# Designs tried in a protein design chat: VH-VL binders against Rho GTPase-activating protein gacY (gacY). Part 15

Target 1, 192 residues: Rho GTPase-activating protein gacY (gacY), of Dictyostelium discoideum (Social amoeba) (q54th9r528to719)
Amino acid sequence: APLEDVINRPDNPGEIPVLFEKGIAYLSRRGLQVEGLFRLSGANSQIKSLRQGFDQGEDVDLEDVEDVHTVAGLLKLYLRELPSPLFPFDLYSSFIEISKGEQTKPQKVESLKLLLSLLPPANKALSKHLFKFLGKVIENSSVNKMNSVNLSIVFAPNLLKDKEGNVMDAVADAQFVNQVVQLILDNINILF
Key: E = the ipSAE of ESMFold2; O = the ipSAE of OpenDDE; V2 = 0.75 times the mean of E and O plus 0.25 times the DockQ between their complexes.

## First folded at step 4 (VH-VL; framework fv_navenibart)

Design t42
Fold by ESMFold2-Fast, scan of step 4:
Structure t42 (fold): chain C 192 residues (1-192), chain A 123 residues (1-123), chain B 107 residues (1-107)
Amino acid sequence: as target 1 above (192 residues)
Amino acid sequence: QVQLVQSGAEVKKPGSSVKVSCKASGGTFSDYAMNWVRQAPGQGLEWIGQIIPIFGTANYNAKFQGRVTITVDKSTTTAYMELSSLRSEDTAVYFCARESYYDFWSGYYMDVWGQGTTVTVSS
Amino acid sequence: DIQMTQSPSSLSASVGDRVTITCKASQDISSYVAWYQQKPGKAPKFLIYAASSLQSGVPDRFSGSGSGTDFTLTISSLQPEDFATYFCQQYDSYPYTFGQGTKLEIK
């Protein structure tokens, strides 16, 4: 289902999907010191099962999940399976142009701030919660090994994609998609 | 297109260590995990562990706890597996294998394999 | 650890035969199964991922099926170059584990 529809469900009390609310809470308690968070695979079958539980409106309790990588994978799966990416299709070219351009980093951050202000309310709320949490992951990168470069590689394909893009276009754009997400991760306090 | 080339055969004494290399050429080295898998003579395949070059993050099979270290040299696009305290039962062919990724539903799978390095442990 | 059990451990067949090899996981792994072919003295050759997706360049006579705990590799019309050992592997969770192998021999 679309993000806006999910947050408007009677069983979703907050401004972000309950899956993200519970997942971020879990990972904030258990995952920040875990090496390879978001990069190492959890149990894929369990991730799928948990996702189905949330989709069916079950009161899913993540506290019984032993492997933090399973919960991290659940969050990535949710982002990837959105009908429209968290950063909508119609903003894709604008995001890519920021990283391709020859402006200074401060000027690129200013452009990003404008683009992020154009996000639909649901996308903006989820982005803020997600990136502020990823900022905490980066703060622990000496232990977990996940800095802004590493997280951009992991998250970029799940946040941005070209609606009409083919495989060759995706390969050509990969570095620029990664760079723009990294720029966001390096400037969270300015952008959110 | 992408190829993995491993170092040559080794003969080691019990109690010593061995370091096997796996050089990647073609394609992107850093984006995918490099796995190590061994096969004892006439036996099946056994996963040792992996490293994700871009992160330097290694993940090991608990069976090899305390004896195996997997590292990378990104400048030469080479992964290494070092196994210490060698025993006769460590005699095997050691393979490196690179994972690929299409999407979450397909998962990370090992589609490109090196030719193997024979390690013989004998007195 | 997830145990992968193959059946049969060995199989004799003739060129042109339909051959089926099964693989059973000790727990639900959805479709996270790969299949490999290995010839003596060679590295494993990747055939199938996600239980049923055929690797580019692998002949269409190879197919995979299954989900959950039960998986099958089928060769619809056996060719001389297909005599080899076949392995299934789960990549649902760490550590990755392989079946014991099925040796396909000429009858």
Scores: ipSAE 0.034, ipTM 0.639, lowest interface PAE 6.7, mean pLDDT 88

Design t5 (from n11 with heavy chain F104W W105E)
Fold by ESMFold2-Fast, scan of step 4:
Structure t5 (fold): chain C 192 residues (1-192), chain A 122 residues (1-122), chain B 107 residues (1-107)
Amino acid sequence: as target 1 above (192 residues)
Amino acid sequence: QVQLVQSGAEVKKPGSSVKVSCKASGGTFSDYAMNWVRQAPGQGLEWIGQIIPIFGTANYNAKFQGRVTITVDKSTTTAYMELSSLRSEDTAVYFCARGPYYDWESGYFDYWGQGTTVTVSS
Amino acid sequence: DIQMTQSPSSLSASVGDRVTITCKASQDISSYVAWYQQKPGKAPKFLIYAASSLQSGVPDRFSGSGSGTDFTLTISSLQPEDFATYFCQQYDSYPYTFGQGTKLEIK
């Protein structure tokens, strides 16, 4: 389902999907010092099962999940499978142009701030919660080994997609997609 | 076309270490995980560990943790597996095997090296 | 660790036969199973992923099925080049584990 439909469900009281509220809370308590958080795979079948439970409106309790990589994978899967990416299809070219441009880093951050202000309310709320949490992951990168470069590689393909791009175009754009997400991760306090 | 070429056979003494190389050519180096798998004579396949080159860090099967190290040299697109404290039961053919890294649902191996025979004899 | 139990350990068949090989996981792994073919002295060759998805270039006489804990590899009309050892592999979770192999021999 679209993001705005999920947040408007009777079983979703907050401004972001309950999956993300529970997932971020879980990972904030158990995952921040785990090496390879968001990079290493969790249990694929359990990720699929947990996703199905949330989709069906079940009161899923993540505290019983032993492997933090499973909860991290659940969050990534949710982003990947949004019908429209968290950063919508119609903004893809604008995000890539910031990365490709010859502007200074401060000018690119200013352009990003403007572009992020154009996100639909649901996408903006989820982005804020997600990136503030990823900032905490980066603060613990000496232990977990997930700095802004590594997190950009992991999250970029789950946040930005060209609606009708082919695999070859995606490969060519990967550098720019990774760069723009890294720039967001390096400037979370300015952008959110 | 993706090709994985491994270093040649080795004969080692118990207690020593061995370092096997796997040179990748063709395809992109950023979109896969490199795995190491061994096969003892007449036996099945056993996963040792993996490295995702773009991240530079490895993860290991707990059975080998503490005596295996997997590394990558991005400039030569070569992965290495070093196994220390060798015992006779480490005698096996060691394969490097590449799988796609797509975020999740990836853990199968679409390309394999030819194998490196490691014999541990006293 | 997830254990993969493969059956039978060996079977004899003739060209043209329909052959089935089974693989059982010790716990639910959904569809995260791959199948490989290995000929003597060579590295394994990738055949199938996600239990049933055939790798491009692999003949369509090969098929996979199953979900949960029970998986099957089928060769619908055996050809001379198909005599080999076949392995299943789970990639649900670390560590990745393989079945012990099924040797397909000429009758």
Scores: ipSAE 0.597, ipTM 0.838, lowest interface PAE 2.1, mean pLDDT 90

Design t6 (from n11 with heavy chain Y101S)
Fold by ESMFold2-Fast, scan of step 4:
Structure t6 (fold): chain C 192 residues (1-192), chain A 122 residues (1-122), chain B 107 residues (1-107)
Amino acid sequence: as target 1 above (192 residues)
Amino acid sequence: QVQLVQSGAEVKKPGSSVKVSCKASGGTFSDYAMNWVRQAPGQGLEWIGQIIPIFGTANYNAKFQGRVTITVDKSTTTAYMELSSLRSEDTAVYFCARGPSYDFWSGYFDYWGQGTTVTVSS
Amino acid sequence: DIQMTQSPSSLSASVGDRVTITCKASQDISSYVAWYQQKPGKAPKFLIYAASSLQSGVPDRFSGSGSGTDFTLTISSLQPEDFATYFCQQYDSYPYTFGQGTKLEIK
């Protein structure tokens, strides 16, 4: 289902999917010190089962999940399977242009701030919650080994996709997609 | 055309170390996971570990943790597996095998090296 | 660790036969299973992923099915080049594990 439809369901009281509310809460308590958070695999079958439970409106209790990587994988799966990426298809070229351009980093950050202001309300709310949480992961990078570079590699393909793209274009753009997500991760307090 | 070419056969003494190479050509090396799998004579396949070149980090089967190291040289698109404290039970053919993406949803192996025979004997 | 058990360990068949090989996981792995073919002295060859998805270039006489704990590889009409050892592999979680192999021999 589209993100806006999920947010507006009677069983979703907050401004972001309950899956993210529970997942971020779980990872904030149990995951921040775990090496390879979001990079290493959890149990893929359990990730799918958890996702189905949330999709069916079940009251899923993540505290029963023993493997932190399973909950991290659940968040990544949700982002990957959105019908329109969190950063919508129509903004893809604009995001890429910011990283490719010849502006100074402060100018690129101001361009990003403007571009992020154009996100639909549901996408903007989820982006804010997600990136503020990823900022906490980065604060613990000495232990978890996940800095802004590593998180950009993990999350960029799940946040930005070219609707009309082909394999060769995706490969050519990969460095720029990673760079723009890294720029967001390095400037969370300015952007959200 | 993706091709994985491994280094030649090795004969080693118990207690020594062996380092096997796997050179990748064709395709995009950094977008894939590179795995190491071994097969003892007449036996099945055993996963040793993987490295995701774009991260530069490896993870290992707990059975081998502490005596295996997987590395990558991005400039030559070559992956390495070093196994220390060799025992006769380590006699096997060692394969490198590519996962099609670094996503952990794709933990299957689409291209394989030809294999490197490692014999541990006194 | 997830254990993968194949059945049978060995079977004899004739060209044109329908052959079925099974693989049982020690716990639910959804559809995260791949199948490989290995000929003597050669590296394994990738056949199937996600339990039932056929790799490009693999003949359509090969098919996979199953979910949860029970998986099957079927060869609908055996050809001379199909005599080999077949392995299943789970990629649900680390460490990745393989079945012990099923040796398909000429009758």
Scores: ipSAE 0.626, ipTM 0.859, lowest interface PAE 2.1, mean pLDDT 91

## First folded at step 5 (VH-VL; framework fv_navenibart)

Design b1 (from t3 with heavy chain D31Y; at its last look DockQ between E and O 0.77; V2 from the best seeds 0.00; counts 0 for: pae E 2.1 > 2)
Fold by OpenDDE, look of step 5:
Structure b1 (fold): chain C 192 residues (1-192), chain A 122 residues (1-122), chain B 107 residues (1-107)
Amino acid sequence: as target 1 above (192 residues)
Amino acid sequence: QVQLVQSGAEVKKPGSSVKVSCKASGGTFSYYAMNWVRQAPGQGLEWIGQIIPIFGTANYNAKFQGRVTITVDKSTTTAYMELSSLRSEDTAVYFCARGPYYDFESGYFDYWGQGTTVTVSS
Amino acid sequence: DIQMTQSPSSLSASVGDRVTITCKASQDISSYVAWYQQKPGKAPKFLIYAASSLQSGVPDRFSGSGSGTDFTLTISSLQPEDFATYFCQQYDSYPYTFGQGTKLEIK
């Protein structure tokens, strides 16, 4: 379901999907010090089951999940399965242009700020919560080994996609989407 | 066309180490998981571990933890598997096997090397 | 670890026969199962993923089914080149594990 539809569900009282609300809470408590957070995979069947539970509006308790990588995987899966990426298709080219451009880093950050301001309200809210949380992950990178580079690698393909692209195109653009997402991660306090 | 070409057969003594290489060509290297799987004579397949080159950090089967090291050289698009403290039970054909693009579900192996026979005998 | 148990360990069949190989997982792994074909002295060949999705280039006489704990590989009409050993594999969770294999021989 579209992100906007999800947050407007009666069983979703907050401004972001309850899945992320609970997931971020869970990972903030259990996952920040875990090596390879978001890099390592959890149990796929459990992730799928959890996703289905949330989709069906079940009162899913993530506290019953023992493996933090499962919850991390749940968040990634949700982002990946959005009908439109968190950063909408129509902004893909603009993000890529920032990455490819010859502007200085401060100029690129300013451009990112403008692009992020163009996000739909639901996307903007989720982006804020997601990147704020990822900032905390990065703060613990000495232990979890997930710095902004690694997190950009993990999340960039799930946040930014070319609507008409195929796997080969994704591979070709990978370095640029990674770079722009890393730039976001490196400037969370400015951008969010 | 993706191809995985492995190093040649090895004969090792117990207690020694072996390092097998897997050269990838015909596709992108950094964003696809490279797995190592072995097969003892007449036996099934056993997953050893994997590495996604762009991350540079390997994941191992706990059975081999402490004895196996999986690495990559991105400049040569080559993956390596080093197994130490070799035992007779380590005698097997060792395969490198590529997984799908890391952004997609991984865990199956779409391309395989030809295999490297490692024989451990006194 | 998740155990994958194949049955039978071996079977004999003739060209044109319908063959079914079963794989049982020790726990529910949804559809995170792949199937491989291996001929002597060769590396395994990727056939099926997600329990029922046929890899590109694989003949459509091959099919997979199942979900949860019970999975099946079916060859609708055996061809001479199909005699080999087949393996199932789970990729639900680490460590990835394989079935012990099913050797399909000519009757």
Scores: ipSAE 0.863, ipTM 0.927, lowest interface PAE 0.5, mean pLDDT 95
Fold by ESMFold2, look of step 5:
Structure b1 (fold): chain C 192 residues (1-192), chain A 122 residues (1-122), chain B 107 residues (1-107)
Amino acid sequence: as target 1 above (192 residues)
Amino acid sequence: QVQLVQSGAEVKKPGSSVKVSCKASGGTFSYYAMNWVRQAPGQGLEWIGQIIPIFGTANYNAKFQGRVTITVDKSTTTAYMELSSLRSEDTAVYFCARGPYYDFESGYFDYWGQGTTVTVSS
Amino acid sequence: DIQMTQSPSSLSASVGDRVTITCKASQDISSYVAWYQQKPGKAPKFLIYAASSLQSGVPDRFSGSGSGTDFTLTISSLQPEDFATYFCQQYDSYPYTFGQGTKLEIK
């Protein structure tokens, strides 16, 4: 299901998918002090079951989930399975050129600000909620061990994809994809 | 072709430590989970823990927490497992094994080292 | 921890026989099961993931099935090179755990 379609469903009252709203709320209460958040694996069968429940419009209750890493995995899986990535295909080259370019970091941040302003409204809303939450994860990195470098490695392949990409291109671009996401993570307060 | 080559056999006394190496060649070292699995003589397989080299941090089976350290040297594409306070029950063949990391449905081991025999005796 | 129980612990079979090995999980693990073959003095060899998906290069006389708690490895028309010990492994959640093994002997 495209993100715009999910946001407009009758069972989705807010501006972001209810899966994300509930997941961020859960992780804000229980996950910020957990070592390896988003890095360590949750229960594969439970992640799949929870995803299917949300897809079918069921009233899924995350409070029964004891494994924090399962809820973190659920959020990553949702991003990975979007038909069009959170940062859309037609902007991929623009994001990567920021990472590859010889501009200063302040100039790159200004370019990112402009590029993020081009996101569709649903993508922009989800990005704001996600990155504001990831900012809280980074603030707790002394305990959870997840700084901007680590989070960029985890999230970059779930946020940016080349529509025509193959295995060789994905490996070659991995450094630049990670770097541009890290730059966003280092400048959340300016960008969102 | 992915290949995992381990260090040679070790004979150790109770109370000492052993450090086993596993050198990887072929494939992408940083993005795979490197696992350690042991097998006592005539017995089944037991997962010890893993490390994902790009993060450099390990995740352990609670049974071994406090006695095992798994590390990696990315420059030599080599993983290490050190087990301390050895007991006779630690006599086993120790395998390194690789599995995918970027796969949400990962946790199987597609490539294995040849094994390192560790014997703990007085 | 998720317990994996294999049945039988050992069995004797002849070349050409159809062999079935079962593995039961202590809880629902969907399809997150792998199977391995191990010959004496050797490392395990990866055969099957996701309960039923064959790894490249594995002969198609090997097949896997099951979901939930009950899983089966089947070898159709047994060959001389198939005499080995077989292990199932769950990878639903940490810690990863293995069945105790099934030794397949010639007779």
Scores: ipSAE 0.529, ipTM 0.821, lowest interface PAE 2.1, mean pLDDT 90
ESMFold2 (binder alone), look of step 5: mean pLDDT 91; pTM 0.943

Design b2 (from t3 with heavy chain D31Y T57E; at its last look DockQ between E and O 0.71; V2 from the best seeds 0.00; counts 0 for: grease 19.2 > 18.9)
Fold by ESMFold2, look of step 5:
Structure b2 (fold): chain C 192 residues (1-192), chain A 122 residues (1-122), chain B 107 residues (1-107)
Amino acid sequence: as target 1 above (192 residues)
Amino acid sequence: QVQLVQSGAEVKKPGSSVKVSCKASGGTFSYYAMNWVRQAPGQGLEWIGQIIPIFGEANYNAKFQGRVTITVDKSTTTAYMELSSLRSEDTAVYFCARGPYYDFESGYFDYWGQGTTVTVSS
Amino acid sequence: DIQMTQSPSSLSASVGDRVTITCKASQDISSYVAWYQQKPGKAPKFLIYAASSLQSGVPDRFSGSGSGTDFTLTISSLQPEDFATYFCQQYDSYPYTFGQGTKLEIK
């Protein structure tokens, strides 16, 4: 389902999907010190079962989930399965242009501020919650081993895609996609 | 055509270490995982661990955590597995095995190296 | 760790026979199982992923089924080249684990 439809459902009281709200709360309590958070795989069968429960409007309780990586995987799965990526198709080339450009880092950050301000309200809200949480993951990177570089590699393909791209285009653009997400991760306080 | 070519057979004494190489060639696949699996004589297959080259971080079966190191040289597309403090029960054929790295569907191995026999004897 | 238990440990059959090999997981793993064929002195050969999805280039006489804890590999009409050892593998959770193998021998 589109993100805007999910946040307007009666069983979704907040400004972001309840799946994400509960997942961030779980990971804030249990995940920040876990090695390889978001990089390592959780239980594939459990991730899909949890996703199905949220999709059906069930009151899913994540506190019963023992494996932290399963909840991390749930958040990544949600982002990947959005019909339109969190950073929408129409903005893909604009994001890539920032990473390809030879501007100074401060200039790139200012361009990112503008670009993020163009996100639809639901996308903007989810982005803020996600990146604020990822900032906490980075603060704990000495223990969890997930710095901005590693998180950019994990999240970039789940956040933006070229609608018209093929496999060769995706490989060629991967470094620029990763780089722009890393730049966001390095500047969370300014951007969110 | 993806191909995995491993280093040759080795005979080692107990207490020593062995380092096996696995050179990958062919294919332009993004996001792959290189795994190590062993097979002792007359036994089944045992997963040792993996490395995902884009991260450079290895993930190990807890059984081997203190004795194994898996690394990669991205410039030569070669993975390495080093097993230390060798014992007679480490005698096995060691395979490297590769699969695409995607969230949620990764974990099967569609390309395998030919195997490296490691014999640990007094 | 998820234990994978194969049955039988060995099986004797003739060319043309229909053969079924089973694999039982110690917990629900949905359909996250793969099957491999291994001939003596060779590396395992990948056959099936996702319990039932046949890898490109694998003959149609091979099929897989199952979900949850119980999985089967079926060879509908044995050929001489099918005599080998077969392994199931779960990839639901780390560490990845294999069944102990089923040796398929000529009768």
Scores: ipSAE 0.557, ipTM 0.827, lowest interface PAE 2.0, mean pLDDT 89
Fold by OpenDDE, look of step 5:
Structure b2 (fold): chain C 192 residues (1-192), chain A 122 residues (1-122), chain B 107 residues (1-107)
Amino acid sequence: as target 1 above (192 residues)
Amino acid sequence: QVQLVQSGAEVKKPGSSVKVSCKASGGTFSYYAMNWVRQAPGQGLEWIGQIIPIFGEANYNAKFQGRVTITVDKSTTTAYMELSSLRSEDTAVYFCARGPYYDFESGYFDYWGQGTTVTVSS
Amino acid sequence: DIQMTQSPSSLSASVGDRVTITCKASQDISSYVAWYQQKPGKAPKFLIYAASSLQSGVPDRFSGSGSGTDFTLTISSLQPEDFATYFCQQYDSYPYTFGQGTKLEIK
């Protein structure tokens, strides 16, 4: 379901999907100092089961999940399965242009600010919560080994997608989507 | 066409170490998980560990934890598996096996090296 | 660790036969199962993923089915080149694990 539809569900009282609200809460408590957070995979069947539970509006309790990587995987899966990426298809080329451009980093950050301001309200809200949380992950990178580079590698493909693209195109653009997402991660306090 | 070419057969003594290489060609290297799987004579397959080159860090089967090191050289698109403190039970054919693009569900192996026979004997 | 138990360990069949190989997981792994074919002295060949998805280039006489704990590889009509050892593999969670294999021999 589209992000906006999920947020507007009666069983979703907050400004972000309850899946993310619970997931971020869980990971903030249990996952920030776990090595390879978001890099390592959890139990795929459990991730999918949890995803289905949330989709069906079940009162899913993530506290019953023992493996933090499962919850991390749940968040990644949700982002990946969005009908339109968190950063919408129509903005893909703009993000890539920022990455490919010859502007200075401060100029690129300003461009990102403008671009992020164009996000739909639901996307803005989720982006804010996601990246602020990822900022906390980065703060613990000395332990969890997930710095802005590694997190950009993990999340960029799930945040930015070319609507017409295939696997080969994704691979070709990977360095640029990674770069722009890393730039976001490096400037969370400015952008969000 | 993706190809994985492994180093040649090894004969080692107990207690020694072996390092097997796997050269990848014909595709992107950095974003596909490289796995190592072994097969003892007449036995099944055993997953050793994997590495996604772009991350540079491996995760291992706990059975081999502390004894195996998986690394990559991105410049040569080569993966390595080093196994130390070799025992007779480590005698097996060792395969490198590539998984799918890391952004997708991974865990199966679509391309395989030809295998490297490692014999541990006194 | 998740155990994958194949059955039978070996079987004999003739060209044209329908063959079924079963793999049982020690726990529910949804559809995160792959199947491989291995011939003597060769590396395993990728056949099936997601329990039932056929890899490109694999003959359609091969099929996979199942979910949860019980999985099946079926060869609808055996060809001479199909005599080999077959393995199932789970990739639900680490460590990835394989079945012990099923050796398919000529009767």
Scores: ipSAE 0.870, ipTM 0.929, lowest interface PAE 0.5, mean pLDDT 94
ESMFold2 (binder alone), look of step 5: mean pLDDT 92; pTM 0.945

